# Ledger of designs, part 1: VH-VL binders against q08179r182to404

No score or structure here was measured in a lab: all are predicted.

Target 1, 223 residues: q08179r182to404
Amino acid sequence: KLIEIRKKTSEFLHETLEESNLITYNTIENAEKKQKFLNFFRKLYSAKEGKIMTFQHDEISAIAQMFKNDSVLDNLSRPQLAAMSKFMSLRPFGNDNMLRYQIRSKLKDIMNDDKTIDYEGVESLSQEELYQACVSRGMKAYGVSKEDLVDNLKVWLELRLRQKIPSVLMVLSSTFTFGGLPKENYSKAFSPLAEKKETKSKYDDLLDLYYDGILQVLSSIPD
Below, numbering starts at 1 at the first letter of every chain, in headers, positions and changes, except where a header shows other numbers; antibody chains are not in Kabat numbers.
ipSAE, averaged over its two directions, is called F for ESMFold2-Fast, E for ESMFold2 and O for OpenDDE. V2 adds 0.75 times the mean of E and O to 0.25 times the DockQ between the complexes of E and O.
[cut] marks letters that were taken out.

## First folded at step 1 (VH-VL)

Design g1 (framework fv_necitumumab)
Fold by ESMFold2-Fast, scan of step 1:
Parts: sequence; C-alpha cells; structure tokens
Structure g1 (fold): chain C 223 residues (1-223), chain A 123 residues (1-123), chain B 107 residues (1-107)
Amino acid sequence: as target 1 above (223 residues)
Amino acid sequence: QVQLQESGPGLVKPSQTLSLTCTVSGGSISSGDYYWSWIRQPPGKGLEWIGYIYYSGSTDYNPSLKSRVTMSVDTSKNQFSLKVNSVTAADTAVYYCARGEYDFWSGYYFDYWGQGTLVTVSS
Amino acid sequence: EIVMTQSPATLSLSPGERATLSCRASQSVSSYLAWYQQKPGQAPRLLIYDASNRATGIPARFSGSGSGTDFTLTISSLEPEDFAVYYCQQRSNWPLTFGGGTKAEIK
C-alpha cells in the first residue's frame, strides 16, 4: 500500500512540479550568488535543449542551498502539498497553510532524528530502526538489505547535514529516485559519464542518484 | 538590529474596521526565513495569536477570528498590515506585530516584537 | 485547538528563591513549546524555545524542561528584574496558542 501511494504521488508531483516557481530570484541578495544561480540555470537549460553539459556535485549543492523550505512550500499548490504529505506518510488535512505546517513539522522531526543518528552512528542502529529511518525519509526499504539501508541513510545524512541541502528538496528529490530513474533522464546530458571508474562503490552510486534527483527537481523550474 | 513598530488609530467605533500597520526596520520583510504575525492582548488578559503572513502574501488566521481578519504585505515599504472587520468592545486590546522565524531550531516562535499599540473600541 | 493551562496563576516569592512555573497542554505538543516574559507596559520577550533551549541573551538562571503535555520553567535564583508575567506557547498544532500566564510577584 505504501509503495502504491508513493508511486502515485511521485507521478503526480513529476507531472505538475514545472507549474510551480520554487524560488524567487529577487530573494537572492548577494550579487555573486545571484550570478552563480543564473549561470547554473542557463547551463541547465542548455543541457535540456541537447547540449552536452557536466554538473559537479558541489555546483548542485551550492545552488540547492539557496532554496529555503518556506519559499518552496509556499510556491507549491494545494494538490502538490497534499501529494508531498502523502508521500511522507502523513494524512493531509485542512487548508494550504495547515498542510505547509504539517510538512514543516515532519521535516523538523526528521532533521532532529538525522542529527541523533549521525552522532551515534548509522551502523549502531538495529535492522528495524534502519528500516523505519529509511521509510520515514521516503526511501525504498521493503526487501532492501541492511547494508543497502545503511548506505542510503549515510548518503541522506551527507546531503542534509554536511551539504546543507534543504529538507524539502531532499523529499522532492526522493520522488524522482523512488523506484528508479524515469524514462526521460537528463542526468546523462548533465553528468560526466567517464568521471567514475569501473569499481564505483554502492555509496557513490547512491550519492550520484540523489544529486541526479536534486538536478531533476531544479530542472522543473521554468526559465 | 531588527525593529517592528505598530501604527494606526487608537480608537475605533463599534461595527467599523480596525486597521493597523507594522513597519519593519533593520531587516527585510522579503526574507523567506520569516513569517510575520499579529498578536493581541485585551487589558488584564493573556495573549491571542491573530494570524501570520509570508512575504508572498500567503496567510493563515486564527479560526476564532478568520471571518473578520485580513492581513496584507507591502514588500516595497517593508510593512505588513492587519484589518479586523465589524469590531466590538471585545476587540479592545494592545495589538503587537511580531516576527516568527521558521527554522529547524527556533521553530515558529516570536523573537522580535513591536512595542504594541492600544486600540480601544468605543462609541 | 490545543488548550494551554498554566499554574499557579500567581507565584509570590522573595529575591534569591527558586521559581518553578508549570504549563500543561490538553494534548501532546512534543517539545514544540516556548516561554515568554512580559513586564508591565512592555512587549513579551522570548526566553525559551523548543522546551529547553535558551534564547539569545537570556541569563543561565532560566531553564526549561518537559515534553509531551507537561512543561516547567525554572528560575534558579530570582533577581528583582525577574518579577513579571510568564506565558507558555505551543507551535505543535494550528492554531498557535498561549497559556493564561503566571504572575511572579515579590513577597
């Protein structure tokens, strides 16, 4: 039942996200950051139009960090907020602001949990605790090995706590990575195919997958 | 340092509209990090949250007041405003504007407040 | 709406004494509770957020504790400037609600 709900909500969000303006350019006060933002999206639009472009992880992180949870949530429609709520295993209720509040509260709970897990060590968790942690973050967990759950959670913590990727973008990114890559895959136009060696680790594969998901969310922004 | 200052008439007749403006200085109202609220306190009583507004114009109101309350924001003037329609003596209170920061550590708490302005509803 | 109940309504103490103020929620608010101090003629001032975190500039004598439905604000040793009205506030559920206040007065 959870898998079906997540598939349906992911499909809906993928189809409708482009109609939302996830950030207001004018909220970026720093001139250097503003120019970096513009350059990134010009590069992204060029890749979307068929030019071969490469995106580094630190470049994606720098742009993602400019987004704020409240700005993103404010620019999502009621159906999109409800879909995001359902994806996070919440029961959507009330008006737009009640849905935003519900999502904010859940994201804050996950952030506090992230810090606790990071401090104690991911590998200290029982299999049941790892399963619940992954499920609550929108990850595929049913039928996944303990080793893979550990790697997934480690990647999440790296992006959230060290790369400072906003929680809302992480959740939206998860909808693009849940169940695998969509038929339309821009990552091959963006990412350098020859950059990684033959013996790429599982952790590195998951890290690329999450950055790819973040890039997919960012590519949904109208030019 | 951020400062908030309320302004508007201190006396309103019953059945009319109470209108107040909050001017923000030392910080931008256009920031996505903050929600801007109105909170009132009837003489000798406790605090009541009225509603909040985000710089984009998104609002939420206390259900007890929702039918009578409207908030608006003017980012060019760094101001946000409150209107309470069809006032009665029960609306007599000190009205405060306040900044609420949403982040994962401070939550939805009010870190900066205006001085407050007394609005008396009387004929 | 979550109802916040503060007790006692009035607390009469002398400077140097420990003050303990209680706040009870009608349902769980987890740790999403703040405490404010209000002096006569002044706006409220944030003291504690998320149950136990001291706001910037707040003296170490102020501490908060509790979770779920039962919360406590403790002032370890009252200073003359601490005699004021204290309010708790929850942000767990919409709408935001405040307690009725506790007045700390000089004995």
Scores: ipSAE 0.000, ipTM 0.437, lowest interface PAE 15.6, mean pLDDT 80

Design g10 (framework fv_concizumab)
Fold by ESMFold2-Fast, scan of step 1:
Structure g10 (fold): chain C 223 residues (1-223), chain A 121 residues (1-121), chain B 112 residues (1-112)
Amino acid sequence: as target 1 above (223 residues)
Amino acid sequence: EVQLVESGGGLVKPGGSLRLSCAASGFTFSSYAMSWVRQTPEKRLEWVATISGSGGSTYFPDSVQGRFTISRDNAKNSLYLQMNSLRAEDTAVYYCARESLWFGELYFDYWGQGTTVTVSS
Amino acid sequence: DIVMTQTPLSLSVTPGQPASISCKSSQSLLHSDGKTYLNWYLQKPGQSPQLLIYEVSNRFSGVPDRFSGSGSGTDFTLKISRVEAEDVGVYYCMQSIQLPLTFGGGTKVEIK
């Protein structure tokens, strides 16, 4: 049932994100950051047109960090807010502001939990706790090995706590990463050097997959 | 046949406000980023503002940041420039211009006829 | 801001003869994506500016082959192989590599 709900909400969000303005250039306060934002999207649109472009993880993180949860949520439509709420296992209710509040509260809960887990260590979690932590963050957990669940949670914590990726972008990226998109679509995110690393660990593969998901969300911004 | 037609120009006193409009036809308006470019009496060209196809992203030079607002109504195929706190140096012919179809390239392939704004006491 | 400098300020040319206009930028216009973001516009007397060449050397639709653009880095040239009466006007270069978008001061081309 959960899998079905997440598939449906992921499909809807993928189809409608291009109709949403997730950030305005004028909300970026620093001239240097504005220039980096513009340069990044020039590369991104060249890649959309089929040109071979290389994206480093640091580039993706730097741009993603410019987004704020409130700004993204303010620019999502009511159906998109309802879909996000359902994806996060919440029961949507009320007007747009109530939906935004509901999502904000859930994101805050996850953030506080992220800090606690990071402090105690991912390996300190019981099998049941690890499973529920992954499910709560939109990860595929049923039929996934303990080692893979640990890697998934470690990647989430790296992106959230160390790379400072906003929670809302992480949730939207999960719809691309674990919502049923073909893996072949992620190839554009790899640098030439990364593409030649046939001996990458599962952790590194998951990290690349998440960055590709973030890149997909960013590519949905109308310019 | 791409057409851009500006209106709303006129004479205004320093500190005043003026709203320019641009009516677009002959293309899918919502697919294109749109810009305002002005030409001073000395014939210098100055970029004033750009807005993305959806209307979500806007860009300004420091000289007009906080004073000018660019907006669009895709249902009406119309572009707008709200100019507040006008200064003598804002005196110019204001052109509506269409950006390249490819986002981030920022060259102007079609320009309107221009509308004159004069700021003087 | 990137400063765009055009030379000469004005140019008088005999019909059928070539003309050359230079544009210099205060910093390189080559982007990491491999493109060079320099564009040329022509404003004929009493008319709006019109796109002539984009990204150094690409002629816009309907622009005659007598117009050619070249250059790299900070130094760019617009050439007209055989100047015709309809080519008179003011030519402007523009950089679009970074904000704010900036234009050259213009070069007036006249027929003798």
Scores: ipSAE 0.000, ipTM 0.451, lowest interface PAE 16.5, mean pLDDT 80

Design g11 (framework fv_concizumab)
Fold by ESMFold2-Fast, scan of step 1:
Structure g11 (fold): chain C 223 residues (1-223), chain A 121 residues (1-121), chain B 112 residues (1-112)
Amino acid sequence: as target 1 above (223 residues)
Amino acid sequence: EVQLVESGGGLVKPGGSLRLSCAASGFTFSSYAMSWVRQTPEKRLEWVATISGSGGSTYFPDSVQGRFTISRDNAKNSLYLQMNSLRAEDTAVYYCARGHYDILTGYFDYWGQGTTVTVSS
Amino acid sequence: DIVMTQTPLSLSVTPGQPASISCKSSQSLLHSDGKTYLNWYLQKPGQSPQLLIYEVSNRFSGVPDRFSGSGSGTDFTLKISRVEAEDVGVYYCMQSIQLPLTFGGGTKVEIK
């Protein structure tokens, strides 16, 4: 039932996120960062117009780091907050402020848990602990191998703790990446006569998937 | 130069109401979370309310929840605290303070001069 | 609620001598983002509180380098290397990791 709820809430958020202004330009403190922000979104909107553009991970991280949890949540409507709450396995109730507080509280719990898992090591977790950690972060966990759950948590920790991506953007990007990698990406067909396509590691594929999710969230911001 | 100027304090009887105001200048008001922090006669500091930059989110400790309301008018660079059902324990100097970064994990980088509220029969 | 405990209640120091103030929290103030949300404020006589140090060890703009903050987890210290007359007042620590935001009881610093 959780999978069904997450699919429905993800679809709703994807449909409506463009209606939200996730950041205020004036919250960016210095002129150099403001210029980088403007240049990034100019490039992003050019890509949406069909021009061929490439985005480096460092470029995406630099812009994502400018967002604040508070600003993002303030710009989500009540239906969007309720959808996010349901996606995070919370029961939504009360007014907009109560929903925002509930989500902030949950994000704080996840962020504290991230540090604990990083200190102990992802490999130290039991299978049940791995499953619960992935579920709580919006990852698809049912039917996912233990190795894939480990890789997902390692990518999450890299982005959260080392790349300093705000937790709210991580959760929103999870709605775009909820389905995980297509099955064909997990299996490599081999034939003695076949020319093998260039392949990345599963960890690298997951990194690309999460960065693409972050880019999708950023691309939802109106012109 | 950042300035915060409080007004509206006074003497009220238990069960009464007061509205405090804070006039802000010298910065982009809508870009900052704002808070009210009070200081009791015993000199203890107590956080009483926070509002996000947009005004969309408000937070209170249990002691004032349901009795106090925080609001802002970004066009007028003004912050307000509506205090209802006042109790003797609400007697304090009330400070307007500017939050930094996130509404919930910020620190107060600038404070006003304070306005005195006395609840006495 | 996170309880913040300051010691000592008061300090009487000779000008030019060092002073040290302790702040202990009932729970860890370390956030998963790697920051520790402990802040220090000074209230001079007749004045409003003013920010001295944020996030354990960062001096706010205009704060002299004789002030330093340190600590981790639940134990924090504010040090003044050479107390000046202008440093007289009440010092407060504050946690901002969770609601409600809470302050220490204060430490009064006086000149002998």
Scores: ipSAE 0.000, ipTM 0.440, lowest interface PAE 17.0, mean pLDDT 80

Design g12 (framework fv_concizumab)
Fold by ESMFold2-Fast, scan of step 1:
Parts: structure tokens; sequence; C-alpha cells
Structure g12 (fold): chain C 223 residues (1-223), chain A 121 residues (1-121), chain B 112 residues (1-112)
């Protein structure tokens, strides 16, 4: 039932995210950061027009770091907030402000848990704890081996704690990667972040997948 | 093993105040929403308050809204219920319960032993 | 508020015989997410309540398979296929679809 809910909410968010202003250029105060932001989105615009472009992980991280959970949530509509709430296994109720506070609270809980897991080590968790941690973060967990759950959680912690990617973007990126395939209305103009090779590790594959998801969320921002 | 231990119950006159505490162990406290549920002398169960894992969201029924506040100290693995303007109908055994909005979607899956609150003149 | 009504108020069962408890809600407990938010709790004499079943039919960890939950919309049933001495206590249904969270009045199960 969780899988079915996540599929439906992911599809809704994929279709509607482009209608949201997740951040405005003028909220960035540092002139150097503004220029990097502008150049990044010019590059995304070129990709959407059919030009072949490649994005480095550090480019994506630098731009993603400029987003704030509150700013993103403030720009999501009520149906989008409800869909995100359901995707995160919350029961949506109340007005827009209550939904935003419930999601903020859940994100803070995940951030606190991230810190605790990182301190104790992912390998210290039981199978059940690993399953619950992955499910809470929007990851595929049903039928997934313990080793794969460990790798997924390690990648999440790398992006959240070391790369400082906002948790709201991580959750939204999970909706793009949950199904494994892009939707009909989704742009396929982007080049892979890295070439696929037989010697590439499972961790590296997951890292690329998450960066692709983040890039897809960023590409939904209107001009 | 999950353990919840309540304290702070006692006899209070109408209009008085009382603060209940719950000490949690055996799980990552900050990852779980926590609640207070009371049982009246007639054995009816009534939900009293819920707080999110981070403490950022709190919920109450109308019967205690504005009189009770729920809080937590995640560094101390402790949950609190501040009860003000107590009424005779607040007389009950108060249970601390794990609610599980983070990761585990099983409402009130573990309960404490309960602490008795008696409001009488 | 959603009102939860349990029947019967009490039930006396010969050990090994089945028992059935009904719970009715004043409004549908089916959410738009496809889940039905009805839960069952057991309070044994002198003990705290314990979770038996969540979301209509899912047994909580350690709950014996003789306990089963069923129902939809506003009508729900908890069944014990073969009542044992350890099953004595008061059973409560609870809805968690909307605030305030509300419990049924309880059904006392006793051994003859």
Amino acid sequence: as target 1 above (223 residues)
Amino acid sequence: EVQLVESGGGLVKPGGSLRLSCAASGFTFSSYAMSWVRQTPEKRLEWVATISGSGGSTYFPDSVQGRFTISRDNAKNSLYLQMNSLRAEDTAVYYCARTGIFGVVTPFDYWGQGTTVTVSS
Amino acid sequence: DIVMTQTPLSLSVTPGQPASISCKSSQSLLHSDGKTYLNWYLQKPGQSPQLLIYEVSNRFSGVPDRFSGSGSGTDFTLKISRVEAEDVGVYYCMQSIQLPLTFGGGTKVEIK
C-alpha cells in the first residue's frame, strides 16, 4: 500500500512541480553566488532546448545548497503539500500552514536522525531499523537487501551532512527516482552525470541517481 | 527494549497545576512522535496530546486546548505534560505512549505504566 | 468528533471458543490515501493498554495469529478464533483518521 501511495503522489508531484517557484533569483544576496546560479540555469535552459550538456556533482551541490526548506515549502500549493505529506507517510490535515509545519517537523526529525545514524554508523543498525530509515526518507525498501539499504542510507548521509543538500530537495528528488523511469512530461534532454561502466560501485551508481534526481527537481524551476 | 516511565502524578485542587514527566529508553527518542493518553475512573480512554519527534508540532483535543502544553527534551529522552487550570474531569491515569509518525506508522505502539492524577477539593 | 461505538459491553467465553467484538464509527474511516485508520488495543487486568492491530487488519509485533481484524467504512470487527486465559481484559477500538483521536467505550472479555 505504501508503494501504491508513493507511486501516485510521485506522479502528481512530477506533473505539477514545474508550476512552482521553488526559489527566486533575488533571494540570493552574494553577487558571486547569484552569477553561479544564473549560469547554472542558463545551462539548464540550453539542455531543455535540446543541446547536450553535462553537469558535475559539485555544480549541482553548489546550487542546491542555496535553497532553504522553508522557501521551497512556502512555494508549494496545497495539493502538492498534501502529496508530499502522503509520500512521507504523514496524515495530511489542517490548512496550508499546518501542512507546512507538519512537513517541516518531519524534515527536522529526519535531519536529527541523520546525525544520530552518522555518529553511530550505518552498519550498527538492525535490518528493521535500516528498513524504517530508508522508508522514512522515500527510498525503495520492499524487497531490498540489507547491503543495498546500507548503501542507500550512506549516500543519503553523504548528500545531507557533507554536501549540505536541503532535506526538502532530497525528498522531492526521491519522487523522481522512486519509479526508476522518467514520466511522459519529463525532460530527457540532460546528459548522464557520469558514464556507466562495469567497474562502477553500487555506491557510485546510487550517488549518480540521487544527483540526477536533484538536477531534475532543479530543472523544474520556471524561468 | 522500549521502556516508558511516567512520574509527577498526585492530588491537586481544582484550578491547580501539575507537571507530568515521561522517561524514555530503548529507542531513538527524537525519531518518534510521543503522546499522552488518559484513562478516566470509568475506564474510558482519552487522547490528551501529541508532539512530533522534533517538538515542532503539537496537537490537543478541545477539552484541554489552552490548559495543557506538551513538550520534550530530546537530549534527556524526556517528555512532559504541563497541566494548568485543572478540573475534576481531568482525574485519570495518564499514560505516556509512543506514536510513531517518523518511520513507524503504528499509533500508541508502546505505553508506560501510567501515573495517577486526582483533582478534588 | 468521530464517535466510536463498541458492542457488546461485555462477553463471557468458554476457553477455546471464538469471540467477536464490533466497533462502529459515526463517519467513514477510509482516507483518500486508500488506508482505513482503525486500531485495536487490549488492556489486561492491572496492566497498561497494548497495541493489537493497526489499520484494520495488521497484527502488531508479537500478537498471536488467533487475533484478526476486518471491516471497512464504518463497521469493524475484532475476532479471536480460540480465546485463551491470557486474552482476558478490555478491548478498545480507536480511530486515527482525524483529530481528535477517539476510542470506543471498551468491551470486557471474561472466561466462564
Scores: ipSAE 0.000, ipTM 0.409, lowest interface PAE 20.3, mean pLDDT 78

Design g13 (framework fv_ifinatamab)
Fold by ESMFold2-Fast, scan of step 1:
Structure g13 (fold): chain C 223 residues (1-223), chain A 120 residues (1-120), chain B 106 residues (1-106)
Amino acid sequence: as target 1 above (223 residues)
Amino acid sequence: QVQLVQSGAEVKKPGSSVKVSCKASGGTFSSYAMHWVRQAPGQGLEWMGYIIPIFGTAKYNEKFKGRVTITADESTSTAYMELSSLRSEDTAVYYCARDKYSSGWYFDYWGQGTLVTVSS
Amino acid sequence: EIVLTQSPATLSLSPGERATLSCRASQSVSYMHWYQQKPGQAPRPLIYDASNRATGIPARFSGSGSGTDFTLTISSLEPEDFAVYYCQQRSNWPLTFGQGTKVEIK
């Protein structure tokens, strides 16, 4: 049911994101930030060409922070907006602007909920509240242990609230972490980011997976 | 520089209500949660509740549920704590303390305290 | 609710001595904070998340611990350090404080 809808909408978004210009270069105000943006994408394209490149979490966060929800939504096509709406358990309705408004409103609700959950503590949520929070954020929840739901939500909150990753990129990255596996070339780029297995927790593994999803979204930018 | 300034001392009769204010300056009021903590004479600290002004979300210690109401007015950067059905054991210094709702989760700034005395 | 038990209740020391204050939780906590309170003053933040010093806190103050056992250490007491110290957990609601440890001049 919901799993089927999310798999289908994720597949569609993955196939079509490369058609979208998720950010306009001239929107980046600071010359220093523009240079970091260009250097990041040169590095990313080198990885796509088969070179082994290391992407640090803070590097990914710095670039992701340059995106704005409105700019990303403005650059998504109607079918992509409808897919995103369905992925977020909304009923797609109306023209492009109505779809964008619907998604913006949902993202605002999630952001407000994020701050409340973070403040109260993820561990304070009931089993049902944990399940609904994860489902609302595009996470796999059916058949997932309470410990894993807690870890998933903690990673979301870390990225959203502390790393300041835009909500829209968080949702798009969820489509990559939901049911699909990273492509072989992407996996090669990811492996150097991992800490030694003996020092990694399940939380750290999940954090790496979400950064992978963000990196995958960024790598879908044309050019 | 952040400063929390509380209203002055109050003397109340048993059964009445008291409303203490806490005005924030030097920072973005809506970016923080405001908590209330009391301290009876010679005793330790007791958490009462909080409000996140930007959302109007308030949470209370079960011990005070039904008697305490915490509100905020973003236009004046002021948080309020109202305690009803006062008893002599409510005599205490009441502190407001702020906490950054998106990180830290510790009380980084405190008001000077408001002494509320409940007596006949 | 999580009960925090501080020990000792009173610690009598001289300036220059090391102070070690304990805070034990009735169940495992993820976040523990420490505050200093002097007579007639509001509490002052010292340590947050077990081991991080709050803004303006001297290096002589350090915190450690995890699970149910937490410690606040003052490596060499200064005259201004004689005060009551409270631990506070942020893992479960309601938020709770320890009963306090009074560090007094011997």
Scores: ipSAE 0.000, ipTM 0.492, lowest interface PAE 11.7, mean pLDDT 80

Design g14 (framework fv_ifinatamab)
Fold by ESMFold2-Fast, scan of step 1:
Structure g14 (fold): chain C 223 residues (1-223), chain A 121 residues (1-121), chain B 106 residues (1-106)
Amino acid sequence: as target 1 above (223 residues)
Amino acid sequence: QVQLVQSGAEVKKPGSSVKVSCKASGGTFSSYAISWVRQAPGQGLEWMGYIIPIFGTAKYNEKFKGRVTITADESTSTAYMELSSLRSEDTAVYYCARGPYDFWSGYFDYWGQGTLVTVSS
Amino acid sequence: EIVLTQSPATLSLSPGERATLSCRASQSVSYMHWYQQKPGQAPRPLIYDASNRATGIPARFSGSGSGTDFTLTISSLEPEDFAVYYCQQRSNWPLTFGQGTKVEIK
């Protein structure tokens, strides 16, 4: 049921994100950051107009860090908020503000859990604890080995705690994992290329996948 | 093709305000910044400010700050420029013009036809 | 604010002659753009990033320059080229235009 709900809500969010303004430029803190933001989205705009561009992991992280959970949530429509709520295994209720509150509370729970897991070490978790942690974060977990669950969770913690990627962007990037688009062809023009392919591990492959997801979310902002 | 169509000429009294519209068609309104540029009779071009519709932010030339407000309505693909506390020196043709989000390297590729605003008693 | 000074203010020439218009910036600019304006009309983009012709602009128009000194050249004036020409910088805030050079029939 969860898989079905996540697929449906992911497809809806992916189809409608292009209609949403996920950030208001005037919420960015200072002139230097505003210029970096404009330059990044000009680069994305050029890519969408047919010019193939390469994005570095550091570049994606720097821009993603400028987003605030509340600003993103304020710019999502009621149907998008309801879809996100369902994707996060919540029962949507009330008006727009109640939906935003519900999502904020869930994101805070995940953020606190992230810090606890990081402190104790991912390897300290039982199979059941790893499963629950991955499911709660929008990851595929059924039939996944303990070693793969560990790698998935380590990548999430790297992006959330060290790269400071906002939780909302992490959840939205996860929805692209369940999307029905021809992902291989579509992401090729936007793929990040920050690291040497010669030394790829399972962890590195997952890291690339998450950065690609974040870039897909960011690329949904301009037309 | 891309076209910017502006509202008609206005005659205003000193101290009043004027609001000029600029409707975009044939292109992606939200993917570009819309600037406002004015030209007094027989004089050169003067940049007033811009708006980036997708980001909802506007920036103004300090000369006009506090008197000019630029807004956009994405649902109608229309940008607006409102100038308050009008003086006779504000008599000019007001143009809207399209540019990229990165203003440092881009140029104004499409212009509206212009709106004459006359300030007289 | 960067001040753009165009020279000459007026250039009186006959059809077939070469026109050379100058734009000097008060400080170094990365890119310069040029626009053509005829009476009663909106400005028309002509040259962008110093030397690139905008869509539909004839080959007789060319631009050059860097730093503080930029030039617009019309190799052989046609009747339709008699107009006012403005330079514009985008390198620094606020965006500024030159005062214009009027190219008129002798």
Scores: ipSAE 0.000, ipTM 0.398, lowest interface PAE 19.3, mean pLDDT 78

Design g15 (framework fv_ifinatamab)
Fold by ESMFold2-Fast, scan of step 1:
Structure g15 (fold): chain C 223 residues (1-223), chain A 122 residues (1-122), chain B 106 residues (1-106)
Amino acid sequence: as target 1 above (223 residues)
Amino acid sequence: QVQLVQSGAEVKKPGSSVKVSCKASGGTFSSYAISWVRQAPGQGLEWMGYIIPIFGTAKYNEKFKGRVTITADESTSTAYMELSSLRSEDTAVYYCARESDYYGSGSYFDYWGQGTLVTVSS
Amino acid sequence: EIVLTQSPATLSLSPGERATLSCRASQSVSYMHWYQQKPGQAPRPLIYDASNRATGIPARFSGSGSGTDFTLTISSLEPEDFAVYYCQQRSNWPLTFGQGTKVEIK
């Protein structure tokens, strides 16, 4: 079962991700961006120490944009690469470089598909096409309504194509949102500003969920 | 230029603790990871742990069974390594070393302190 | 933990000769670094990320390798090159070093 596989690989990735270095600080382009990066992680570490911190979506996006798919994949161990491969419905095979190639190839396929779906419009897809699109992106899809599948895919496209969040972070984020367990551990420490609004649509709620997942991935970076 | 200067040699009795300092100058202290690496006489190098001063958080090699504590004081640009429950096997030169990039996938130890000899004897 | 095994333990050569040092990891390593240490001194960075020379390191030093097998080569030994050389991985916690290869004058 896909659900069982995804739950187990999500749990493994969450438990081991903190052992990986996901970014090279010196690749950050300029002093202002470096300062924002340092300030963000200082704030994030304050939240881990038990202080309740509010993170705005634009803050999370600005930091997430500094990551590169290749750099993240290069810093994942072989077991983590195998788990990510299984989570993406690939059969892990070969050495570390072969696993990185498999994942990189799959991410490229998803990126090309994202552009096509965005051009044609999410709402033009049948329920079966929406289901397959969500499944291939690591989203929960079984038993999900067409309206919810549409919202999930629209949020993915917003984050990926408009907010320019790296696809590898999007996939890792899905591991935190899929099982619900990692999110439970941090929900009180992370309070996105949008969470305090009471005029939110289901799309906005889902957007908050994805940003929270990205924040969980970032919080797993070793210190 | 970047320089790491360590405290002087120590002679300690078994069961006591030692605290070694490492003062950084010439560069940005807070944003770089500072590791501690030891070397017993005639032996190889052994990593003990690191700290990133700006975050105040440290990671340790489990081999030391919770005996090591690494701290940093950003105001004085100084990192500290305290090792407790000393045994004769802890006799070594203790080095502090800066990682070239604190989140670097390919970070290496680009600057080293001169070393501090800690002798554990009765 | 990742165990790094260096070979040979000791390499006895004359100035002008080529030195080839091996470092073998117990599992695949993404980042391997090399350091030189002379008696009474702290280690000095030589090669980072398998093949890049650190600042000030002469061209006679080169590194290669991937996966589990890494090599440090000194194309023509100078008198100041006789020292102990250590490999170090930065792929997994804890960070580990090889046991060292001593390059000594014949």
Scores: ipSAE 0.000, ipTM 0.422, lowest interface PAE 18.1, mean pLDDT 78

Design g16 (framework fv_ifinatamab)
Fold by ESMFold2-Fast, scan of step 1:
Structure g16 (fold): chain C 223 residues (1-223), chain A 120 residues (1-120), chain B 106 residues (1-106)
Amino acid sequence: as target 1 above (223 residues)
Amino acid sequence: QVQLVQSGAEVKKPGSSVKVSCKASGGTFSSYAISWVRQAPGQGLEWMGYIIPIFGTAKYNEKFKGRVTITADESTSTAYMELSSLRSEDTAVYYCARGRDYGDYVFDYWGQGTLVTVSS
Amino acid sequence: EIVLTQSPATLSLSPGERATLSCRASQSVSYMHWYQQKPGQAPRPLIYDASNRATGIPARFSGSGSGTDFTLTISSLEPEDFAVYYCQQRSNWPLTFGQGTKVEIK
């Protein structure tokens, strides 16, 4: 059931996200950051036009860090807020401000939980605790091995706590990674020149997948 | 048009370090990956590493890890490559190069090269 | 790392002849580039992504290939074409170059 809800809400968000101005150029605080933002989107636009481009993890993180949860939520439509709420296993109700408050409160709870789990160590969690943590973050959890749940949660903590990716972008990224299917022609625009180790782990594969999801969210921003 | 201008030739003793500069012009510095490639006399090309100035993060060929440091100064549009613990085998022409587009590793623009000679 | 092997090491030809240069990768690559280098000069970009000519490169230069086998062809050699040619892959890290093919006057 949850799988069906998440699939439907992911599809809706993927189809409509490009209609939203998730950040406006003029809200970026200084000339250097504005130039970084413009240069990144110029590269992204070139990739969408069919040029094969290389996107570094640090590059994606630096741009993602410019986003603020409140600004993103303020620019999402009511149907998008309702879809995001359903994806996060919340019951959407009330007006736009009530939906934004509901999502903000959930994101704050997840952030506090992230810090607690990181402090105690992911491996210290029981199977039930791992399952609930992954479900709460929009990850695939039903039928997933304990080792895979651990790896998924470790990747989330790396991106959220160490790379400081905003929680809202993490949730939107999860809608792309949950489906396991990136946009048809989008992957062709990326250079396969990703830095890889000889003995690449499942953790590294998941990390690449989440960065791809973040990049897809960023690619939805209008020119 | 885009130009990359490198610092002049250097003669160094074994065990010392060398720092080569690469100044970019044409207003393209911060948004383009800048790589360093060397060529020993009569030999082929060998990639050493890159930096994307906008992010300040450098990546290195494993062969040079621990000896090479690549940095960038956005205010002067200059990239630097510092190689330490020099050996006679490090005698080479060192090139900086950047891609045709933002973050691309097809090297459309090259510096003129800097000859580094390591001899006792 | 991906090893690129160029053959032949040397091509001795006369102006007007066709030159065919090979670059073979130790594993499949999606992105292969070609550079020309003359003595005392930096490499010059020639072909990118196997078959696209770089800006200002004459039509007599063409690239082809996929997987592990790539070819650079010069349909009719001009005097200025006698140089060393290098292939380069950007599919996997680290970036690697072939050892070069020298095209020299017969």
Scores: ipSAE 0.000, ipTM 0.411, lowest interface PAE 18.3, mean pLDDT 78

